# Ledger of designs, part 24: VH-VL binders against p57417

Target 1, 135 residues: p57417
Amino acid sequence: MNNLIDTIKKIENILYSLERILKQECHNLLKSKTSNEEILELIKRKKILFKKLIILSQDRLCLEKEYNIFPPYESNNKLNNYWKKIINTCLILRKLNLKNKIIMNKKFYLNQRFLELSSSYKKSVTYNLDGNLEI
Below, E stands for the ipSAE of ESMFold2; O stands for the ipSAE of OpenDDE; V2 stands for 0.75 times the mean of E and O plus 0.25 times the DockQ between their complexes.

## First folded at step 12 (VH-VL; framework fv_regdanvimab)

Design p4 (at its last look DockQ between E and O 0.47; V2 from the best seeds 0.00; counts 0 for: pae O 2.2 > 2)
Fold by ESMFold2, look of step 12:
Structure p4 (fold): chain C 135 residues (1-135), chain A 122 residues (1-122), chain B 110 residues (1-110)
Amino acid sequence: as target 1 above (135 residues)
Amino acid sequence: QITLKESGPTLVKPTQTLTLTCSFSGFSLSEYGVAVGWIRQPPGKALEWLALIFWDDDKYHTTSLKTRLTISKDTSKNQVVLTMTNMDPVDTATYYCARIPYDSQGYYFDYWGQGTTVTVSS
Amino acid sequence: ELVLTQPPSVSAAPGQKVTISCSGSSSNIGNHYVSWYQQLPGTAPKLLIYDNNKRPSGIPDRFSGSKSGTSATLGITGLQTGDEADYYCGTWDSKLRAYVFGGGTELTVL
């Protein structure tokens, strides 16, 4: 049973790390002066943590079958308490991820509009009186 | 250029504690997702994975040797240390350290050290 | 006990094809990615295949990997005398919470 408890603890640690990263992502997305490198690094770290989480989840599922115990682990107080924390953190992560997605979509829309406007303006400036293209 | 090198004693007596150091270059354990592991190979026998340590200090040990193994890292020195207590002649093997990269779907060892042979006297 | 089972040895003539099997279970090959390692005599293991079927740079495409269910296969075509080596499969095992290697396969080229 110690292997399942240890696996659940590792899952909880990954979820807390993801929460910190999503909060950092939200903070950086709300600033108008965030660097691309900072956002790209946070995206990389999320992918790495999700990879570990997927493997840990497979460990959990395998050990649950071996020990014939399943969420919410009513018969084991330690596991039940950890599971409740995991569920709460997952709800927080879902909300943070949705919030960050919405902010990112709005930021991309604004950037695309400014690029389109800038391109239209530059196209107009590059034409002479006969409509010929200038560099 | 990624390299790993094992160092430590080549001869130990039964019951002694073995300490092996993996010194590496071309990467750091501060890199997110990276891990270093230890594998041994007794003469003429198969590879046996021993332990693994991740960048975030997460650790795993083979169950048969868990009470005898300790793995730790010193990120500033680019080193990972394996300690194995209560050595026995059956622990005579070549010991390798190897890296797990971050940019893949599964766990696997992409770079290996040359290995160090440890003999436990009979 | 062997968690991953490989044939102890295989042999073939130069230029031919050989396959090496690796049999496991749902706790390892069935749910995790398989890698393959080559160990030439007197040397450290070298990665040949990762993520079931991907080759690192420098590994020729005559080495291939595949996975189906709880089994994986290493294929070597255009066999060369320099391919004489021991070959190991490896993967994560969720029940053991450990990395596991097969018992190894000795490839002999006549």
Scores: ipSAE 0.766, ipTM 0.901, lowest interface PAE 1.0, mean pLDDT 88
Fold by OpenDDE, look of step 12:
Structure p4 (fold): chain C 135 residues (1-135), chain A 122 residues (1-122), chain B 110 residues (1-110)
Amino acid sequence: as target 1 above (135 residues)
Amino acid sequence: QITLKESGPTLVKPTQTLTLTCSFSGFSLSEYGVAVGWIRQPPGKALEWLALIFWDDDKYHTTSLKTRLTISKDTSKNQVVLTMTNMDPVDTATYYCARIPYDSQGYYFDYWGQGTTVTVSS
Amino acid sequence: ELVLTQPPSVSAAPGQKVTISCSGSSSNIGNHYVSWYQQLPGTAPKLLIYDNNKRPSGIPDRFSGSKSGTSATLGITGLQTGDEADYYCGTWDSKLRAYVFGGGTELTVL
């Protein structure tokens, strides 16, 4: 169970890091002169963090099966509390990501790879200049 | 050019603590995605992963030795340190440090040190 | 606990093709990318294949990797005497949260 707790904590930390990066990305995108180099670096960092997140998530899933405990971890208050934080952070990340997508779409040619929050968002999505879904 | 080099005692007595240092160049542990790990190989035996430390100080240890292993990093010195307590002759092996790059889909070790042979003997 | 099983030894004549298998004991291997390492006698391991089938710079195309299900395979074509070495597969294990190496395969060039 300690392994699962540790994994969840690590997931939370990665999510926090992603939040920081997304905020920084937003900040850069809102500048009058956005540095493409800076944006690319942030994208790189996002990808790296996401990679780690994917692995941690897989770790979590395996451990959950092992311990026969699953989200929202109602049988474990400690895990449940961490999970709530994770969920809240995910909501924040989703909002930030969407905002950044809109700004990016308006300012630059939309490249989904630049805007991806997670592998689950790797689906080819086309947005119009207003940031609305086209295809 | 990326290089890693292991350093530390080559002879340790039983029950003593082994401290190995991995000094590296050509990359930094401040770089996102980078990790450095330790792998050992007893004479004539297979590779055994021991521990891993990431740029963000996230750490992993092999379960069998978790209580005995500590991995740490000094980013400013480009060093990773492995400590193993209560050494036993069975811990006699060549110890390698190796890097995990950031630009990969999975975890793998792309650059290795030459290894340092540690003998545990009274 | 994930165990990666390799044949203890394989052999072939120069110029021939050899394959080394790496079989996982669990489905975890299906979720993570496999890497292969070459260890020449008396030397440190060298990365041969990463992410199932990618070659690092400097690795000749004689070396190839593939993964299917819970098994990975290293292929070596045009076998050379210099290929005589130990070969290890490796992957991350989600359950153990550890990197796991196979038992290694000794390749002998006849």
Scores: ipSAE 0.280, ipTM 0.774, lowest interface PAE 2.2, mean pLDDT 89
ESMFold2 (binder alone), look of step 12: mean pLDDT 95; pTM 0.964

Design p5 (at its last look DockQ between E and O 0.44; V2 from the best seeds 0.71)
Fold by ESMFold2, look of step 12:
Structure p5 (fold): chain C 135 residues (1-135), chain A 122 residues (1-122), chain B 110 residues (1-110)
Amino acid sequence: as target 1 above (135 residues)
Amino acid sequence: QITLKESGPTLVKPTQTLTLTCSFSGFSLSEYGVGVGWIRQPPGKALEWLALIFWDDDKYHTTSLKTRLTISKDTSKNQVVLTMTNMDPVDTATYYCARIPYDTQGYYFDYWGQGTTVTVSS
Amino acid sequence: ELVLTQPPSVSAAPGQKVTISCSGSSSNIGNHYVSWYQQLPGTAPKLLIYDNNKRPSGIPDRFSGSKSGTSATLGITGLQTGDEADYYCGTWDSKLRAYVFGGGTELTVL
């Protein structure tokens, strides 16, 4: 049983670490300038935390079957308390992920419009220089 | 470039505590996803994993030796320390430390130290 | 008894192909990535294959790995006398919450 409790605690710790990463991602997305290096580092960290979460989830599933106890672990107060914290943190992560997705989509949309405008500007300048036409 | 080296006593008496230090260079335990583990090999026998510690201080120990093993790290010194209490002649082995690299899929040991042989006898 | 089972030994002539098996369970090979290690006589182990079938830099493509169900295999083609070594499979085990190695396979090149 101690192995399952330890696994659940490790899952909770990974979820808290993911929360911190998503908050930092939000902060960086809201800045006017963020280096690609900073964003790539946050992506790298999220990937490794998700890997650990997947492995810990497999550990949990094996131990649940061995001990014949399952979420929400109503028969074990300590496990139930950790599970409640896990659920709450998952809800927070979903909210943060949605917020970051919305911010990213908005930046992507604006950046595409700026790229299109910049390309149009270059074409119109070339046309003006070659053809005597003012646009 | 990446190197690990084990250090510590080569001869201990039964019941004594063994302390082994893994000193490494070319990487740091401040790097996300990185870990260091300890593996031993009794003479003529198979590899036996003992313990590991990750950059975030997450730790695992082989179940049969959990009460005898302690693993810790000093990131600023690029060191990982393994302590094993109550040594017995059956613990005579070559002890290796090895790195777990950043990877998005599995756990594995990509760089190994040369090993240090520890003999337990009186 | 070992969690991962390998044949104790295998042999073949230079230039031939061999395979080394590693049998486990759903708590290890079935749900986790497998790695293979080569240990030449008197030396430390060396990573040969990781993530089931990937080779680190410097490992020739005559070494290959695969996984099916709860078993993994290491393939070595074009055997050379320098391939004489012990070979270990390794992976995570979720029931034990531990890394586990197979018992090792001694490869002899005749």
Scores: ipSAE 0.770, ipTM 0.902, lowest interface PAE 0.8, mean pLDDT 88
Fold by OpenDDE, look of step 12:
Structure p5 (fold): chain C 135 residues (1-135), chain A 122 residues (1-122), chain B 110 residues (1-110)
Amino acid sequence: as target 1 above (135 residues)
Amino acid sequence: QITLKESGPTLVKPTQTLTLTCSFSGFSLSEYGVGVGWIRQPPGKALEWLALIFWDDDKYHTTSLKTRLTISKDTSKNQVVLTMTNMDPVDTATYYCARIPYDTQGYYFDYWGQGTTVTVSS
Amino acid sequence: ELVLTQPPSVSAAPGQKVTISCSGSSSNIGNHYVSWYQQLPGTAPKLLIYDNNKRPSGIPDRFSGSKSGTSATLGITGLQTGDEADYYCGTWDSKLRAYVFGGGTELTVL
């Protein structure tokens, strides 16, 4: 169970890092002169974090099966509390991601791949020129 | 050019603590996605993963030695340190440090140190 | 502990093709990317294949990797005497939260 708790904590930390990156991305996008290089670097970092998140998520899923405990972890208050934080952070990340998408659509050609942050943490999305989900 | 080099004592007495340092160049542990791991290989035996540390200080240890292993990093010095307590002759092996790159779908070690041989003997 | 299983040894004549298998549980190979390493006698391991089938720069196309189901395979064509070495597969294990190496395969060139 400690391994699962540790994994959840690691997931939370990655999500916080993603939040920081998304906020920075938003900040850069809102500048009058946005640096493409900076944006590309942030995108790179997002992708890296996302990949790590995927691995951590796989760890989580595996451990959940091992311990026969699943979200929202109602049988474990500690895990449940962490999960609530994760969910809240995910909601924030979704909002930030959406905001950044809109700004990108307005400012740049939108063939950007954005993180789709959900409980699975395994999906990314591409938006078309209309700002709609394409892939 | 990416290089890693292990350093530390080559002879350790039983029950003593082994401290190994991995010094590297050509990359930084401040770089997103980058990790450094330790792998050992007893003479004539297979590779054994020991521990891993990432740029964000995320750490992993092999379960069998978790209580004995500590991995840490000094980003400013481009060093990763592995400590292993209560050494035993069975811990005699060549110890490698190796890098996990940032541009990866899975974890793997793309650059390796030459290894340092540690002998545990009274 | 979960183990990646490799044949202990394989052999072939120069110019021939050899394959080395790496078998594990679904949590190992099924869910994560597999890497392969070559270790020449008396040397440190060298990355041969990463992410199942990708070659690092400097690795000849004689070396190939594949993964199917819970098994990964390293292929070596045009076998050379210099290919005589130990080969290890490796992957992340979500259950153990650890990187796991196979037991290694000794390749002998006849």
Scores: ipSAE 0.827, ipTM 0.914, lowest interface PAE 0.6, mean pLDDT 91
ESMFold2 (binder alone), look of step 12: mean pLDDT 95; pTM 0.963

Design p6 (at its last look DockQ between E and O 0.48; V2 from the best seeds 0.00; counts 0 for: pae O 3.0 > 2)
Fold by ESMFold2, look of step 12:
Structure p6 (fold): chain C 135 residues (1-135), chain A 122 residues (1-122), chain B 110 residues (1-110)
Amino acid sequence: as target 1 above (135 residues)
Amino acid sequence: QITLKESGPTLVKPTQTLTLTCSFSGFSLSEYGVGVGWIRQPPGKALEWLALIFWDDDKYHTTSLKTRLTISKDTSKNQVVLTMTNMDPVDTATYYCARIPYDSQGYYFDYWGQGTTVTVSS
Amino acid sequence: ELVLTQPPSVSAAPGQKVTISCSGSSSNIGDHYVSWYQQLPGTAPKLLIYDNNKRPSGIPDRFSGSKSGTSATLGITGLQTGDEADYYCGTWDSKLRAYVFGGGTELTVL
């Protein structure tokens, strides 16, 4: 059982790290001048944490089968408490992700309107990862 | 450019504690996702994984040796340290450290040290 | 004792093809990506294949990897005498929460 508890704690730690990254992403999306290097680093870190989360989830599923115990782990108070924290953090992450998508869509819409106004210039224009114009 | 090197005693007596240091260059454990592991190989036998430590101080140890193994890192010195207590002649092996990179789907060891041979005898 | 099973030895003549199998379970090969390592006599292991079938830079395409179900295979074509080595598969195991290696396969080219 201790291996499952340890695995659940590692999952919780990854989710807290993802929360911090999504908050950093929100902050960078709200800045007037956002470096694509900063956004690329945040995207890289999210991918790394999702990879670890996938492996940890496979560990959890395997150990759940071995111990014949499953979420929300009602027969084990320690596991149940960790699982409640995981669910709450997942809800927070969903809210942050939606917020970031809304901000990104607003930024993209404004950049598209600017491009429509600027179409008479006939210049090469590229976007960075945060949707800002590159001249 | 990436190199790892194992150092420590080559001869220990039964019951003593072994301390091995992995010194590396060309990468840092401050890099997100990177890890370092220890693997041993008894003479004429297969590779046996011992322990892992990641950039975020997340750790794993082989279950059979968990109570005997400690792994730690010193990021400023580019070092990872393995300690194994209560050495026994069956622990005679070549000990390797190796890197886990960040940018793949699974765990694997892309760069290895040359190994250090540790003999446990009276 | 061993989680991943490999044949203890294989052999073939120069220029021919060999395959080396690695048999495991759902908690290791089934759920996780497989890597292969070459160990020339008297040297440290070297990565040959990662993520089931990807080659690191500098590994010729005569080396290939594949995975099906709970088994993985290393393929070597155009055998050279310099390919004589021990070959190990490796992957994560979720039940053990550990990295596991196969028992190794000694390749003889003769």
Scores: ipSAE 0.712, ipTM 0.878, lowest interface PAE 1.2, mean pLDDT 87
Fold by OpenDDE, look of step 12:
Structure p6 (fold): chain C 135 residues (1-135), chain A 122 residues (1-122), chain B 110 residues (1-110)
Amino acid sequence: as target 1 above (135 residues)
Amino acid sequence: QITLKESGPTLVKPTQTLTLTCSFSGFSLSEYGVGVGWIRQPPGKALEWLALIFWDDDKYHTTSLKTRLTISKDTSKNQVVLTMTNMDPVDTATYYCARIPYDSQGYYFDYWGQGTTVTVSS
Amino acid sequence: ELVLTQPPSVSAAPGQKVTISCSGSSSNIGDHYVSWYQQLPGTAPKLLIYDNNKRPSGIPDRFSGSKSGTSATLGITGLQTGDEADYYCGTWDSKLRAYVFGGGTELTVL
């Protein structure tokens, strides 16, 4: 169970890091002159974090099966508390990502790689200049 | 140019603690995605992963030796340190440190040190 | 516990093609990318293949990697005497939260 707790904590930390990066991305995008190099660096960092997140998530799933405990971890208060934080952070990340996508779409040629939060979002979604789904 | 080099005692007595240092250049553990791991190889045997530390201080240890292993980093010195307690002759091996790069889909070790041979003997 | 199984040894004549298999005992290998390492006698391991089928700079195209299901394969064409070495596969194991190496394969060039 300690392994699962540790994994969840690591996931939480990665999500916090992603939040920081997305906020920084937003900040950069809102500048009058946005540096493409800076944005690319942030994208790189996001990709790296998502790599770890994916692995940790897989670890989590495996451990959940092993311990026969699953979200929202109602049988374990400690895990449940962490999970709540994770969920809250995910909501924040979704909002930030959406905001950044809209700004990016308006400011730059739409590049899905610039807009992606995670590999799970790699499904090519085309947005119009208003940030709305076209297809 | 990326280089890693292991340093530490080459002879350890049983029950003593082994401390190995990996000094590296050409990259920094302040870089996102970068990790450094330790792998050992007993004479004539297969590679065995021991531990891994990432830029964000996330650490992993092999389960069989988890209680005996400690991995840490000093980013300012470009060093990773591995400590292994209660050494036994069975721990005699060549110890390698190696880098995990950031620009990959999976975890793998792209650069390796030359290895340092540690013999555990009374 | 994930175990990566490799043949203990393979051999072929110069110029021939050899394949080295790496079979996972669990489905975890299906979820993670496999890497291959070459270890020449008396030397440190060298990365040969990463992310299932990618070659690092400096690795000739004679070396190839593939993965299908829970099995990975290293291919070596145009075998040279200098290819005589031990070869290891490796991958991350989510369940163990550990990197796992195969048992290694000794390649002999006849």
Scores: ipSAE 0.122, ipTM 0.743, lowest interface PAE 3.0, mean pLDDT 89
ESMFold2 (binder alone), look of step 12: mean pLDDT 95; pTM 0.962

## First folded at step 13 (VH-VL; framework fv_regdanvimab)

Design q1 (at its last look DockQ between E and O 0.65; V2 from the best seeds 0.77)
Fold by OpenDDE, look of step 14:
Structure q1 (fold): chain C 135 residues (1-135), chain A 122 residues (1-122), chain B 110 residues (1-110)
Amino acid sequence: as target 1 above (135 residues)
Amino acid sequence: QITLKESGPTLVKPTQTLTLTCSFSGFSLSEYGVGVGWIRQPPGKALEWLALIFWDDDKYHTTSLKTRLTISKDTSKNQVVLTMTNMDPVDTATYYCAREPYDSEGYYFDYWGQGTTVTVSS
Amino acid sequence: ELVLTQPPSVSAAPGQKVTISCSGSSSNIGNHYVSWYQQLPGTAPKLLIYDNNKRPSGIPDRFSGSKSGTSATLGITGLQTGDEADYYCGTWDSKLRAYVFGGGTELTVL
């Protein structure tokens, strides 16, 4: 059970990092003169975080099966509390990502591919092409 | 050019603690996505993963040795340190440090040190 | 716990094709990307394949990787004497939260 708790905590931390990056991205996108290089760097960081997130999610799923406990973890208060935080953060990320996508598309005329993080990004259903976070 | 080099004692007594240092260049643990891992190989045997540390200080250890292993990083020195307590002759092996890169889909090690041979004997 | 099984040894003549299999004992290998490493005698391992089928810079195209289900395969065409080495597969195990190597395969060029 400790491994699952640790995994969930790691997921939460990654999501917080993503939130920070998305906020920074938003800030940069709203500048009168937005640096393409800066935006690309933020995208790179997002990809990296998503790599870890995907793997952590796979870890979580595996451990859930092992311990026979599943979201929203009603039988475990600690896990349930973490899960609530994760869900809340996901909602924030969804909004931020969508906002950034809109701004980016308008400003840079980027296609949806530019917002894609990786092949695994599509498979994990973390985000859709419309900028919605689905965890 | 990316390089890694392992350093530490090559001879350890049983029950003593092994401390190995991985010094690297060409990359930094301040970079997003970068990790450094330790792998060992007993003579004539297969590779065995030991531990992994990431730029964000996220750490993983092999379960069988979790209570004995500690991995840490000094970003300012471009070093990763592995400590293993209560060494036993069975821990005799060549120890490698290796980089886990960013901008990939899975975990793997793309650059390796040459390894340092550690012998545990009385 | 995930165990990656490789054949202990394979052999072929120069110019021939060889394949090395890596089979997972659990579904974990199906969920994670597989990497391959070449270890020449007396040397450190070298990355050969990553993310199932990608080659690092400097690796010839005669080396290939594939993954299907819970099995991965390394292919070597145009076998050369210099290919004589040990080959290891590796992947992440979600249950253990650890990287796992296969048992290794000794390739002999006849």
Scores: ipSAE 0.841, ipTM 0.933, lowest interface PAE 0.5, mean pLDDT 91
Fold by ESMFold2, look of step 14:
Order: structure tokens, then sequence, then C-alpha cells
Structure q1 (fold): chain C 135 residues (1-135), chain A 122 residues (1-122), chain B 110 residues (1-110)
């Protein structure tokens, strides 16, 4: 069980890191002058965190089957509390990601290649009611 | 040019603690997504993964040795340290450190050190 | 039994092709990307293939990789005497929360 709890903690940490990146992205997009390099660096970091999140999601699914316990983990208060934090953070990430997508499209209207790269890596991160990762 | 080099004792007695240092250049653990891992290989045997530490201090250890292993990093020195307690003759092996890159879909090790051979003998 | 199984040895003549298999499970090869490593005698391992089928810079295209289900395959064409080495597959395992290597395959060029 400790491996599942540790995996969920790692997932939560990745989601908090994504929240910080999305907030920094919003801040940089709202500046009058922001270098494309700065925005592209933040997009790269999101891709890296999505990679870790996808792998951690596979870890979680395997361990859930092994321990025969599933979200929202109502039989385990510790896991249930972590799961509630994860769901709340995912809602925040969806709102931030949508906001940033709108600002990006408006600010970089004439740079189609930059917008295509940005949209490729701007995904909503959520867990559905079955506990499956949706990006 | 990316290089890694392992250093530490080559001879250790049973029950002693082994401390190995991986010193690397050409990259930094301040680079987002990068990690460094440790792998060992007993003489004439297969590779065995031991531990991995990422730029954000996230860590993994092989389950069978988790209580014996500690992995840490010093980003300013470009070093990663592996500590293994309670050494036994079965731990005799060549120990490698290797880089985990960020630009990929899966985990793997793209650059390896030359290895250091550690013998555990009475 | 090792988590990932490989044949202990394979052999072929110069110029021929050879394949090396790596068999695992859904917790590893089935859901994660596979890499292959070459270890020449007396040297450290070297990456040959990552992300199932991608070659790093400097690896010739006569080395190839593929994955199907819970199995992966390394292919080597135009076999050369310098290819005599041990070959390892590797991937993440979600049940163990660990990286795992196969047992290794000794390639002999006859």
Amino acid sequence: as target 1 above (135 residues)
Amino acid sequence: QITLKESGPTLVKPTQTLTLTCSFSGFSLSEYGVGVGWIRQPPGKALEWLALIFWDDDKYHTTSLKTRLTISKDTSKNQVVLTMTNMDPVDTATYYCAREPYDSEGYYFDYWGQGTTVTVSS
Amino acid sequence: ELVLTQPPSVSAAPGQKVTISCSGSSSNIGNHYVSWYQQLPGTAPKLLIYDNNKRPSGIPDRFSGSKSGTSATLGITGLQTGDEADYYCGTWDSKLRAYVFGGGTELTVL
C-alpha cells in the first residue's frame, strides 16, 4: 500500500508543478514584451511533466489492481484525501490551460508555426470518475 | 561532451557501507527533466538497476534494496551519490552511473560512465 | 525468472541479419517504451535504441527496434564482427516502480 500512497503523492507534486508553470505562462503571455524563447521553454517543461504524469498514471493503475482498491479510495482516508486534492488541482489546471490557450491565440495570431507547437502541448489534465488520466 | 565518472572504494568488507560518487559534465541536474541513475553488474552477470534521482529530487530505488540504498545529488558540484549499507559478497559488481534524458517518451539511459568495480570480501 | 526474458545467445555469419527478442508483461513492455543497449567486451553499455524504435545520433540504421504487445525485438542487419557483444533490453515496470533490464543476449559472429 505504501507504494500506491507514494505514487499518488508524486502525482500530486507533478500537478502542483504544472499549476506553477501555467501561472508563469499566463504572467509571461500578459507582458507587453515576452520572448518566444521564454514561452517555448515553459511549453517544453509542460511536456516533460506530462511524460512523468503519464508514467505515474500507469504505476497507479498497476498498483490499484494489485491492492484491489480504486478511486476515490473511500475505504482509506489518507488516499481519499490525496485524491480530493488531485481532483481540485486538476480543475484549476483546466481553467488555467483554457485561459492561456485563449491568450496565446490572440497574442501570436500571425505566428502560425508557434501556435501549432503550443497547441500540441497544451492539454487538459484531469482524472475522470473511474480514475483514468485524461490529457 | 557529456561524460560521467564513478569514484569510490574498490574493496569493502562485509557489513561496511559503500559510498559511490558520480561526477558528470556536459549537463546539469538543473536541466528540467534530467536524471541520473545507478546500475550494477556482477562479474559475468546481467545489468541490475539500483536507483534514479531526477532534477526535482524525485527518487526511485529497486524494491529489494530500498532499505539499504540512499541516493542524493549536489547540483552545484554536478554529483550524484549512492550509499549502500550492510555490504555482502553478493554485492560484488561493477557499478555504473548513467544519465536519464528528458527528450523522450520513456525512461532510459543514454550516457554511461566507465564503471567502477567494487569487491566485497572478508 | 527475470522480469524481461531474452535468449541467452544468438549467432550468425557476417553480412546476415539477426533478431533478439525481449519478452515481458503489461506492467513493463506492454505499457512502457523499450530501449536496447550494446555492451562490447570489457566496456560500459551503450544506448542503441530508445522509445521502442528510435536511434540516437551515431547509431547506424542497420540497428532497428520494434514492439508488439508485451514483446520487443532488436534487429541487426549487415552483421559485422564488431557487433559481437552482449545486448540488453530495458524498460520501466509500473508494478515494481523500477527500471528493469533483460538477462542479456550474447551475439556471436561466426
Scores: ipSAE 0.815, ipTM 0.918, lowest interface PAE 0.7, mean pLDDT 89
ESMFold2, look of step 13: ipSAE 0.806; ipTM 0.914
ESMFold2 (binder alone), look of step 13: mean pLDDT 95; pTM 0.962
OpenDDE, look of step 13: ipSAE 0.840; ipTM 0.935
ESMFold2 (binder alone), look of step 14: mean pLDDT 95; pTM 0.962
ESMFold2, look of step 21: ipSAE 0.783; ipTM 0.907
ESMFold2 (binder alone), look of step 21: mean pLDDT 95; pTM 0.962
OpenDDE, look of step 21: ipSAE 0.828; ipTM 0.922

